# Designs tried in a protein design chat: VHH binders against Phosphatase IMPL1, chloroplastic (IMPL1). Part 8

Target 1, 311 residues: Phosphatase IMPL1, chloroplastic (IMPL1), of Arabidopsis thaliana (Mouse-ear cress) (q94f00)
Amino acid sequence: VLSEVSDQTRYPRIGAKTTGTISPAHLLEVVELAAKTGAEVVMEAVNKPRNITYKGLSDLVTDTDKASEAAILEVVKKNFSDHLILGEEGGIIGDSSSDYLWCIDPLDGTTNFAHGYPSFAVSVGVLYRGNPAAASVVEFVGGPMCWNTRTFSATAGGGALCNGQKIHVSKTDAVERALLITGFGYEHDDAWSTNMELFKEFTDVSRGVRRLGAAAVDMCHVALGIAESYWEYRLKPWDMAAGVLIVEEAGGAVTRMDGGKFSVFDRSVLVSNGVLHPKLLERIAPATENLKSKGIDFSLWFKPEDYHTEL

## First folded at step 21 (VHH; from ad3 with Q32E)

Design ae3
Fold by ESMFold2, fold request of step 24:
Structure ae3 (fold): chain B 311 residues (1-311), chain A 118 residues (1-118)
Amino acid sequence: as target 1 above (311 residues)
Amino acid sequence: ELQLVESGGGLVQAGGSLTVSCAASGFTVSDEAMGWSRQAPGKERELVAYIWSGGSTYYEDTVKGRFTISRDNAKNTLYLQMNSLKPEDTAMYYCARGPYKRDWPDYWGQGTQVTVSG
């Protein structure tokens, strides 16, 4: 955390310096309730049949996603009627003058949910003036005939928890012993091709690379210490807002894939156990700079207009 | 059967206006996030405008203030009104359901060509 010069850090913190007028405990309570309430909707759906028509499966996914988001929104609006919300399906709602922006992914890992593969989550992050202030991710585990959940949470400066127990990133200090995670979008563009090459190259030097299919879950696994790193291009704010805070509060590092200071409105993210971050960037950062040199757009995106930030 | 059919493209003089449309069937456009993307010659497809199910919108900086995304839910149709067109707006314009939704496949139409002359 501390550099050889006490006033400098190796990687800038991404969490908010304050939770503003709302106490950390109160904000955490509401973010956890929101995520758990959305997860109750998803839990009701996990035992519904999947061996059905594609249209029936698509409707199940869509209905679950919308119902989870509606449940989360109800909790947020009941507790903070003037807060700004950015939801994956419903979009931008609320007062743009608010310092608080809720980034909601009501079902992270949609394909996994559709297949009953146990790697998906509800992810709720709250930003204060653009920086994550509180977060909760409810992860689904076990799988068919054995579904269960565990709840990750964090406040800026308050540490990270899983089911009430403090968690910390792993202590692995060599890439050769690291379990790494990444993901890919469906568009086979230059970012996709670059990440396929990174995937290939890291299989040469690490213990393994996983493509698990749920960004919030992947980041929580880094925070829990069962994986060493996760990276992906072109995620949206709702994909990242909660997980990045949980990793940072578990003692990990968070940057863009070029090594620069991360915001949830960026188009790339690298999280890790911290000690491995520079070694991972040795390969990831040049690949990302190459994409920039080709004119690939890495500017901020999906930031609500007029939302005030201290980024 | 899910279908997206773009139309309304054509040749237009710089500074002019054009509206492209996307007729959808097999789903309700107001229930989904919808978007317009474009692909200029030699470039990758880029997001242009996005409308969430709740009706809020997002525009990329290159078109903000000039383009307007909208929908007519009774006709199940998505629109892109393009004003103050520039030669740099020349591209194939694609309508999509949930473009860039991370965990579920995009669905794209075949596109409609917009060409802006100098």
Scores: ipSAE 0.502, ipTM 0.802, lowest interface PAE 2.8, mean pLDDT 90
Fold by ESMFold2, fold request of step 24:
Structure ae3 (fold): chain B 311 residues (1-311), chain A 118 residues (1-118)
Amino acid sequence: as target 1 above (311 residues)
Amino acid sequence: ELQLVESGGGLVQAGGSLTVSCAASGFTVSDEAMGWSRQAPGKERELVAYIWSGGSTYYEDTVKGRFTISRDNAKNTLYLQMNSLKPEDTAMYYCARGPYKRDWPDYWGQGTQVTVSG
């Protein structure tokens, strides 16, 4: 049969080869419903007052995070009572013998949400034996007085969608014409300093590097073809699980920042339109190897102890 | 105001045990994800152990099976029980509130020194 061909196949695929005993369509329906249900909680909060005490703002953020996660968990547990869950707020819940692990970020882009800056999302990814099987990200756009959402989704092998329409990465083939994205954590460690140097260098040679503030949003923008790449150190599984599948299913490439095969439990990620991936790695991979030579730990982390994987 | 105060550090012989604690004020320990990290001389601060609000835990490989994170809601206090201590465990130990959110600030205490002689 006629198959899709992508010149981005030079990097190992990261998506699951099967969705197991749950059909791709069923898994997609539940992951979309979960992400949308969490996003309804967030939408109810986007217009609440921000000109309040700092404690009041911190409580709004914390309460919204927890309520969004609780809503997402209810959908997952209702449909799959024995699945394992790793939530940013609530931690590890469910049956560790499950092949399915749900990685949930109930509010990606927390500072942006606190300020009403329109770049934040709800991110839900489900792994099958350690590899992304289905994903949905609900992105908030517009901003104060004009809030709206759009929903990204993917299944392994099923392509990527935005609001039900197929999407693909850009075809930009020169860094000089690329719009790039990165992010920085709050700890100013060696990884942070290294990434500041990468930021400076790429700002000099590209159309610009954005620091937008929401990892799942950044990856969806690469999948949509409006940016060419995103990279960051120190992300957790819930930050990455959904976005990486969406990029891959949109025809993009996903690796660690050292160029190695990506796992959701890795401590670095580089996603791109594929065509630019080798050129980006020419600078990013040596910088990452330098961090390793200093003894910075890039081993897997936050994997639930008894969760069986095919990594 | 929000405050985290670590205590219980000290000098311990290799193979010994020590419990460090973190008294919290301004928030309820059981409502948040909490963690311990450490910084050895000349090294970066590294995660040691983590406890989510729901009570599940995570440990880095270097301490797994030897260290236990816990909390006492009545005292609003986080603990790290450290057994079978090694000279390599020598570090300043910090407690923190938060799930290590990428884009929302963590809060760290001032630390308590643990020195393992050996």
Scores: ipSAE 0.520, ipTM 0.808, lowest interface PAE 2.9, mean pLDDT 90
Fold by OpenDDE, fold request of step 24:
Structure ae3 (fold): chain B 311 residues (1-311), chain A 118 residues (1-118)
Amino acid sequence: as target 1 above (311 residues)
Amino acid sequence: ELQLVESGGGLVQAGGSLTVSCAASGFTVSDEAMGWSRQAPGKERELVAYIWSGGSTYYEDTVKGRFTISRDNAKNTLYLQMNSLKPEDTAMYYCARGPYKRDWPDYWGQGTQVTVSG
């Protein structure tokens, strides 16, 4: 087991300082159950034949997404009927007066799923007043003929676990020895172009940059210590809420791409093992400055209306 | 096979209203997250409004209270009702299936031009 590497002296923690009236243990129990339940739905679908047509494949993905999310929602609502939910597919459900917001990605890595390519995940996080309080990510690993799952979980201040075992970020302190991860959306905007340049740069100076296709998985790999960093633009709250907590609780650092304090409602994220974070930010800084000079929007997005946050 | 066709754009005076439409074919609008984005001259395309398959909506701050995204399932059409239009709303407006989605390809229409005169 790798020892914890923390850079919390430089970057503010993003995890919830409190979970209000609900215990962290109870939140963790429910997020784990919810993610597991969603994962069971995905597991049933993962072995189904893939249609060769776009429509057929799209239908499989859509059906699986919706079914997984429905299953997750049922678990959450059964335990916390008054909590607010932000799901990738179903959207905003519940009362915005709740301090608790569940961010749900029922199938992160749908392209991977569609092709039977590892990995993809079910990602469930719960926020307390905008700050991640508990998280669970069920990663699907292996591939056709050998599908399996790996479960990540964390509570704010409680550490990060994989399959019930404590995990830690790596201690790699040189970019030249680091394996990095990034992702790309399908929108070819300035952020995409910028990230392509970063991809090129970091590919040159590191041991490599992976484009794996599932944000929650990528973050969990950093938390597990098998990768040193992950960054991406234009992710949604449901993509990031669980993974960022797991990374932080594994001893890693989480910021925006400009080094600012991260919120799950931000339009950029950088996670790392902590020790590399300042070096990464230094390399990223020119690109960030360029984006800002162009007036690229770095404001919060997809925050439910009237949801109270202490960010 | 998939198509998105925007319409309804035009010239409107500041303070006026306009509704743009997006007719979809090849898929069901209600089954997917849909959105409107706009691109002003010399600026990047930006998300304006978003509607989940569940029916909830998101708006950028600049259009909150003025714009309304909706859909007619029977017509398989997405709408953007724009009220209290401002010159800064001048842009090419695009409808999209799953705009800014990470792990599944989005699909865009050809756009419809909205021009707001001061």
Scores: ipSAE 0.850, ipTM 0.926, lowest interface PAE 0.5, mean pLDDT 93
Fold by OpenDDE, look of step 22:
Structure ae3 (fold): chain B 311 residues (1-311), chain A 118 residues (1-118)
Amino acid sequence: as target 1 above (311 residues)
Amino acid sequence: ELQLVESGGGLVQAGGSLTVSCAASGFTVSDEAMGWSRQAPGKERELVAYIWSGGSTYYEDTVKGRFTISRDNAKNTLYLQMNSLKPEDTAMYYCARGPYKRDWPDYWGQGTQVTVSG
């Protein structure tokens, strides 16, 4: 699908303007290898029996998560020993003086994985001075007895790819014709309640709202053009770093849920096909501002200390 | 069986110090991401400090420079050292394994009350 649909005239781009001293091609190569390597670990575990005790299932999830991250880290460190890493499981590794920060979610959609339900992914993104420079997401598709993977990748300014083919967001320009996606965290607080209201509202006015359970996958579906938007509160940098770049490079728009300029360190994200972005914000932004007025914190979080950013 | 038991809470004057503890059982704290959250009256629960399995730490801006999260592997215990306490720090403090994970349930203790008098 060829699409010139972009709302980047209204919303600032979040992708890195430069990749510094490292070529975009080399960054892309390493992020793809890293994500692939993690995905291989997950693939080995995906067919393991799920009819076990709670503890056994929890252990499977934890072990797979950790093993995937370790494999990813090995690839990153082998190629870029001086880069900074922010992993979901292992945390911050390396020197904060580096301009490069790798944001790694070794298993996005752990509940889905645990149940053998499709829609989980390995997500690897690399930032240059706080802005996404390259990204790769390996999505697991199918299900028991038919597991497969789909690989998304992007470099800032280089476009977005799925399985090596260029992808674009949809051209859908009406909410009533749109398929939307959202997510919910585990904490049932004011943000959760607000998003539940948004879920209800958008379910009423759109073709439907999916709750798939993996942020990276959800964003990639928007980039692929099979969904028009995704939003969620309180995601972490490792949840968003790869997906937001892939969406932007596919021609979509990325903002905070209040419509402000997005950083991977923000506590809200809205991605869309660009055309629908203003219409979505008509509902999402007031709801988000209401949370702010209640004193809910929307400041940057999980930014490594002393990591230099040009945000 | 997993268990987290917080202790060490109490009444302290503004500017004072207090250390709360979280004794874990059923798992090894050093192998897991752990965190402290707090909930003040009429407010929602908020993350205070986080320690990854790798040992790196994260702090909310409101407590940076004042609070220190740490763990004792031999005791399988998580700690939060709180210095320069303020009335705004008054809350129930909760220990959690993997707090605020998106899709996987957090495991929480019963909490320990910290009250800072102005």
Scores: ipSAE 0.785, ipTM 0.902, lowest interface PAE 0.6, mean pLDDT 93

## First folded at step 23 (VHH)

Design ag1 (from ae3 with R97K K101R)
Fold by ESMFold2, fold request of step 24:
Structure ag1 (fold): chain B 311 residues (1-311), chain A 118 residues (1-118)
Amino acid sequence: as target 1 above (311 residues)
Amino acid sequence: ELQLVESGGGLVQAGGSLTVSCAASGFTVSDEAMGWSRQAPGKERELVAYIWSGGSTYYEDTVKGRFTISRDNAKNTLYLQMNSLKPEDTAMYYCAKGPYRRDWPDYWGQGTQVTVSG
């Protein structure tokens, strides 16, 4: 043959090929209930006073995180007593032989929550043998005087929904018309500096780059089609597990920032509306390879050691 | 007043063992996720080991099987037991309070130096 065969899948899918012995509908029902139950805890806290001591504000954040996670855990354990759980606050809990791993972020966007800035969420993703199988994110919107929520959800192969309505990524096909999102950690390390340069470069060539402060929210905005892409270094599994499935099921693309196949246990993510993904990688992938050449560690992390995966 | 005070660092031969401690005040160690990080000369700080409030643990691959994180709730103290030490374990070791939230700062002590000669 003279030419190479066309590739129908530009980027490998990251969602599970099956939800195992639990039906997609059942898994979706429980993941939505878990996320909504955690969000009820957070909603009770959104109007508590913030003009208080720093210790009082820190306690509000910590108490809300822990109460939200406890509420989520109760739902998961009641429905699936032997599933494995990885929670931001409580850590690794449950049966290590389970094919199902729940990745829970009980409050994504904690600084935003602390300030009453309307960009934070509860994020619950469940993996089947290491690959996202079902997801729900409950996003807080509006802000002081008008708090509200909307619920994103997805199952592998089942599409993505917002408040029960099917959603799809945007069709924007030029970076100069794209609205982009990124985020930064508190460490001013080489990854931070690299991303600051990417932020500057993309600000010069796009409609703008937002730094909103909540990874799961950012990914849901890509899935909803109101932004074209989101990327960030150094995220943990609970930051990413739900959002990546929601983007993929909305028709988007998900990779590592080096362009490689994404795993929830990776330390970087790029999600997009798909059509822009190669153009975004033109700048992002070389920057990421440069970090790797400096010895920056991009190996998998926070994966429970005995959890069976088919990554 | 919240405070983390690391101690127990020092010089140790390759293959040896050392335990570093982190005495906490102003909060209860068992109520928080806690961790150890290290910074070698000319390197960036890296996570070493982590213990969640419920007692589950996580270790980076470079120390897995050699290091053990633990806590003594009666003494309100976090420990890192380091066995089979290598010259590349030479670093300033920092105790940290927090679940490593992306958008909420951790609290760290001033560190304790571990130097492994070999």
Scores: ipSAE 0.510, ipTM 0.805, lowest interface PAE 2.9, mean pLDDT 90
Fold by OpenDDE, fold request of step 24:
Structure ag1 (fold): chain B 311 residues (1-311), chain A 118 residues (1-118)
Amino acid sequence: as target 1 above (311 residues)
Amino acid sequence: ELQLVESGGGLVQAGGSLTVSCAASGFTVSDEAMGWSRQAPGKERELVAYIWSGGSTYYEDTVKGRFTISRDNAKNTLYLQMNSLKPEDTAMYYCAKGPYRRDWPDYWGQGTQVTVSG
């Protein structure tokens, strides 16, 4: 209750301690280029007419997702042909013997994109033996007639940047003064229901809880210090790999929603400015444990077979 | 317009094999991420197997080595080959287009019942 311990002292870091034979700078360069390249594809699509029909919107989303991912993959493969890739659309590409795993969400926030509603993002992260090593998220901001981008990037131990400037999480130390963010998938399972209750509870005690629709963006907003926390169940590795590193490198905390050490292959994530993390866990952790007690699966998922991790 | 129709369920003895099918219409199965989920009595629906458009696959730990997800592009059909079936595999099996997607709605079939006696 009274504990305001920083992330660095209370929670284990998730960022890679080393990047193996490849320098952090090189990883960062490629991850930024990859994200940028994907974002350029998305930018070309943002102003296309929106078909009101389900099929029309679905096609636009699918085409843009695939095209963005293809562009990203080309960059990654050109620079690191032997690396393993886990893309939202294309799936697993490469040899699992690689220590490097690229987690790619070519278009995070597809519903927002489909409607021309800000924000959405291209998210590219690279793991070294399961731990985030470098990350870049290109956020699309503005809206129709004023689309722009904001680029977040980080290397493990190198800090977090937005448009080349160092960023930090907020120092807000009271939930009542915090702006929080959460997300929901489309599967209305027990985790969804639990999170709805958390949404309600935190809405009551905070300045508000946003449901913005793009996990990578939400995490970046925490890293930028304009929000204090983000949590969500059942995200995939490509949804989280980049954002969690950016938050951590901005001075924030990253855990599972039960308070345990986070892996990008986990089925829950909580990020915060660090200061509020214990207070948030007072509510979130018991709720999550309750799900576990009911037999809900919180084991690692979507980990490529035989990919070596040091988690 | 979109439709998923599961079939092939039934009663099978423990240790037996069964293949369930999911016939898709309104979209091309090979262009989408597809998956099988199951719901056992008294439990929530859980992902069993996943196949990306690129053809790579993912399996939950409980079915690894026993189940195989595949697709026939010519038939626009998704399959789940289940070997070494166990009583705990008893469930309604559902196929889905983009199962458990966060930022876009998924689509589910009506399911096919698989019962494993033991």
Scores: ipSAE 0.880, ipTM 0.940, lowest interface PAE 0.5, mean pLDDT 94
Fold by ESMFold2, fold request of step 24:
Structure ag1 (fold): chain B 311 residues (1-311), chain A 118 residues (1-118)
Amino acid sequence: as target 1 above (311 residues)
Amino acid sequence: ELQLVESGGGLVQAGGSLTVSCAASGFTVSDEAMGWSRQAPGKERELVAYIWSGGSTYYEDTVKGRFTISRDNAKNTLYLQMNSLKPEDTAMYYCAKGPYRRDWPDYWGQGTQVTVSG
């Protein structure tokens, strides 16, 4: 009768306390349908030629991104016409007085998608008053001649699933045996330099550090228990909203990289299997505090104006 | 193929106004997420304002209420109207297609200098 997820309470939960007036089952159904509908658009595009001009490849990425987002929006608007939406391409749509904010990344891992490298996803998370309430990520696997998908999902308090099967983070309790993941943006600023140093340091003390190229996929791999942690600076709400709930509902921990309580509107994220979180923060938090002491801005960003939160 | 050309920078007294422009070619500005960023001397480039393809906007707190991002689809041009300028707004202002997009490289213009004198 005891919840396996609730036994790991060292860090504050980031998921919503309730799904409001919409039942968890209904919210989960729609978030999964939205992510899967976007993923069908992406799947149609994975077989299109990539040995083409750079402009042709750039147009493929852009067209796929926009078409996936449009498909996702159609599902959300059909089911919840008054909800607020924050989409990577289309921006803010709907009523800012809504308690529900949908954070949509219609194609996470666009460079990987462009190359046909099998690490990209569709990511849809819905917040209730600023906290993740339901999430789905549809991950693309296999690669050329072998494309397939798997679907991750979660509701706050309802656990995490992959293809309908309950999942849980790993039980690895030593950094020396951990497989870690991180990522980097294209701006070579102080946050980038700091994370390159963290990358170097962690290769010395862990089983290895991956730079796979899709934030939502990285978080789902932590939730699945095949990696122990993921961190990155400067992600946007649509990059993080789904993955963080899936990790938490799989029994993992979620914080900012300074160790503070995470919000989807924060500029840093650390997710892990929980047991390793304090040890990871021993290196990550001081590096992050150093950035803050230099005046690097870690205040919330991309939060829609007037959207009410309980943060 | 893609081109972003900023213009309209200059010297302005504190409290004044200025509009900078970004002429785009090779794509349609209203079909893309676009932004203005700025880099003050000795500081990192920072996002200032952002406009999604659907027309919604986002502003950093330091400029909210003073700056307005907009587009003119007929001219394929992005604008930043800057009012109540402060010396702290002195920077090189860059137009970008998809600024801060983590998983696809951004495209930046050459920048236009805005200098606000006390």
Scores: ipSAE 0.496, ipTM 0.802, lowest interface PAE 2.9, mean pLDDT 90
Fold by ESMFold2, fold request of step 24:
Structure ag1 (fold): chain B 311 residues (1-311), chain A 118 residues (1-118)
Amino acid sequence: as target 1 above (311 residues)
Amino acid sequence: ELQLVESGGGLVQAGGSLTVSCAASGFTVSDEAMGWSRQAPGKERELVAYIWSGGSTYYEDTVKGRFTISRDNAKNTLYLQMNSLKPEDTAMYYCAKGPYRRDWPDYWGQGTQVTVSG
């Protein structure tokens, strides 16, 4: 009753209304196993030498990405042989007539991983007819000599968990008390420049803005109540599919950066603790509309062509 | 060092066809996600076509059905076959290794100019 989950009136829910023919418990079990199995591959690599050539470091990142994705894919295929998969490394695999699409980021935060900076994750989200149905993110914490993980998970309508314990967004109700997060890509386009201005402006009015370097981690920190909001332009489906459900199931709000109804295939996202969402949009939405007025398209990309969606 | 060298651009009549290519060195094309982007005069660079390491592809709506991305792993070369060309396809075309990764730098070639008259 206290608006522990975002309501339909303020911001449309983005999670699936059902998990289809697969029970929520079964889908959750497999998505967690998939993310954890990928994370085991990444954990084997966290202590490998980083004081090497840049080419050798780039190969370590690439090899780890591919091995993590392969491990995740095996879990999914073993449990659901006909599901459609969209993986960051391997692309589109499986049956396009499936209602289920797995969006896989086998290593979110690759620069952080390369440096041994403790903010990266394995992110696995599964959509039912275009809407997130279940999700798991395995976050790496601690850093050199202290590596550890924690596992976030959610099912649509089932709430969000971290290491099996129910989690919720913060209750912070003023931007001046908020810890905010954003990110930047390497393309220095108009969206990048606009977000640099948003970053500057929000550092003036909040407790701080972090640029941590891993989208799935950033969203899980909002869901955990450690931070109040995260936004970024030009993310891909595998960057967002898991984290957005985890935030929503922790009681947060999820929209595009223009305030519109979010789809995993959109090119922008704003997540927050909910209560701050309108205040954040007062600045973020006009900036985003200005970019759109210049002809920049933030809608739909990387959606498999024949994949059936309800939105 | 890693290098991407585009070639095959030129002037072509509207309705015509052209293939641009990208010779890669310093890495194996089939091990990576590869793409073509273009920058028209006065516009930002936009993704055109993409091929994952596993061989699946993605095309932006403006070129879908007209353009085909492919690779020849024996030659370590990426291709973009462009059919039914329109004046609005006039742009500098860039080959990239991973042109959409957010947390690791992309590598871009110098580009090849395609000009469609008519």
Scores: ipSAE 0.499, ipTM 0.805, lowest interface PAE 3.0, mean pLDDT 90

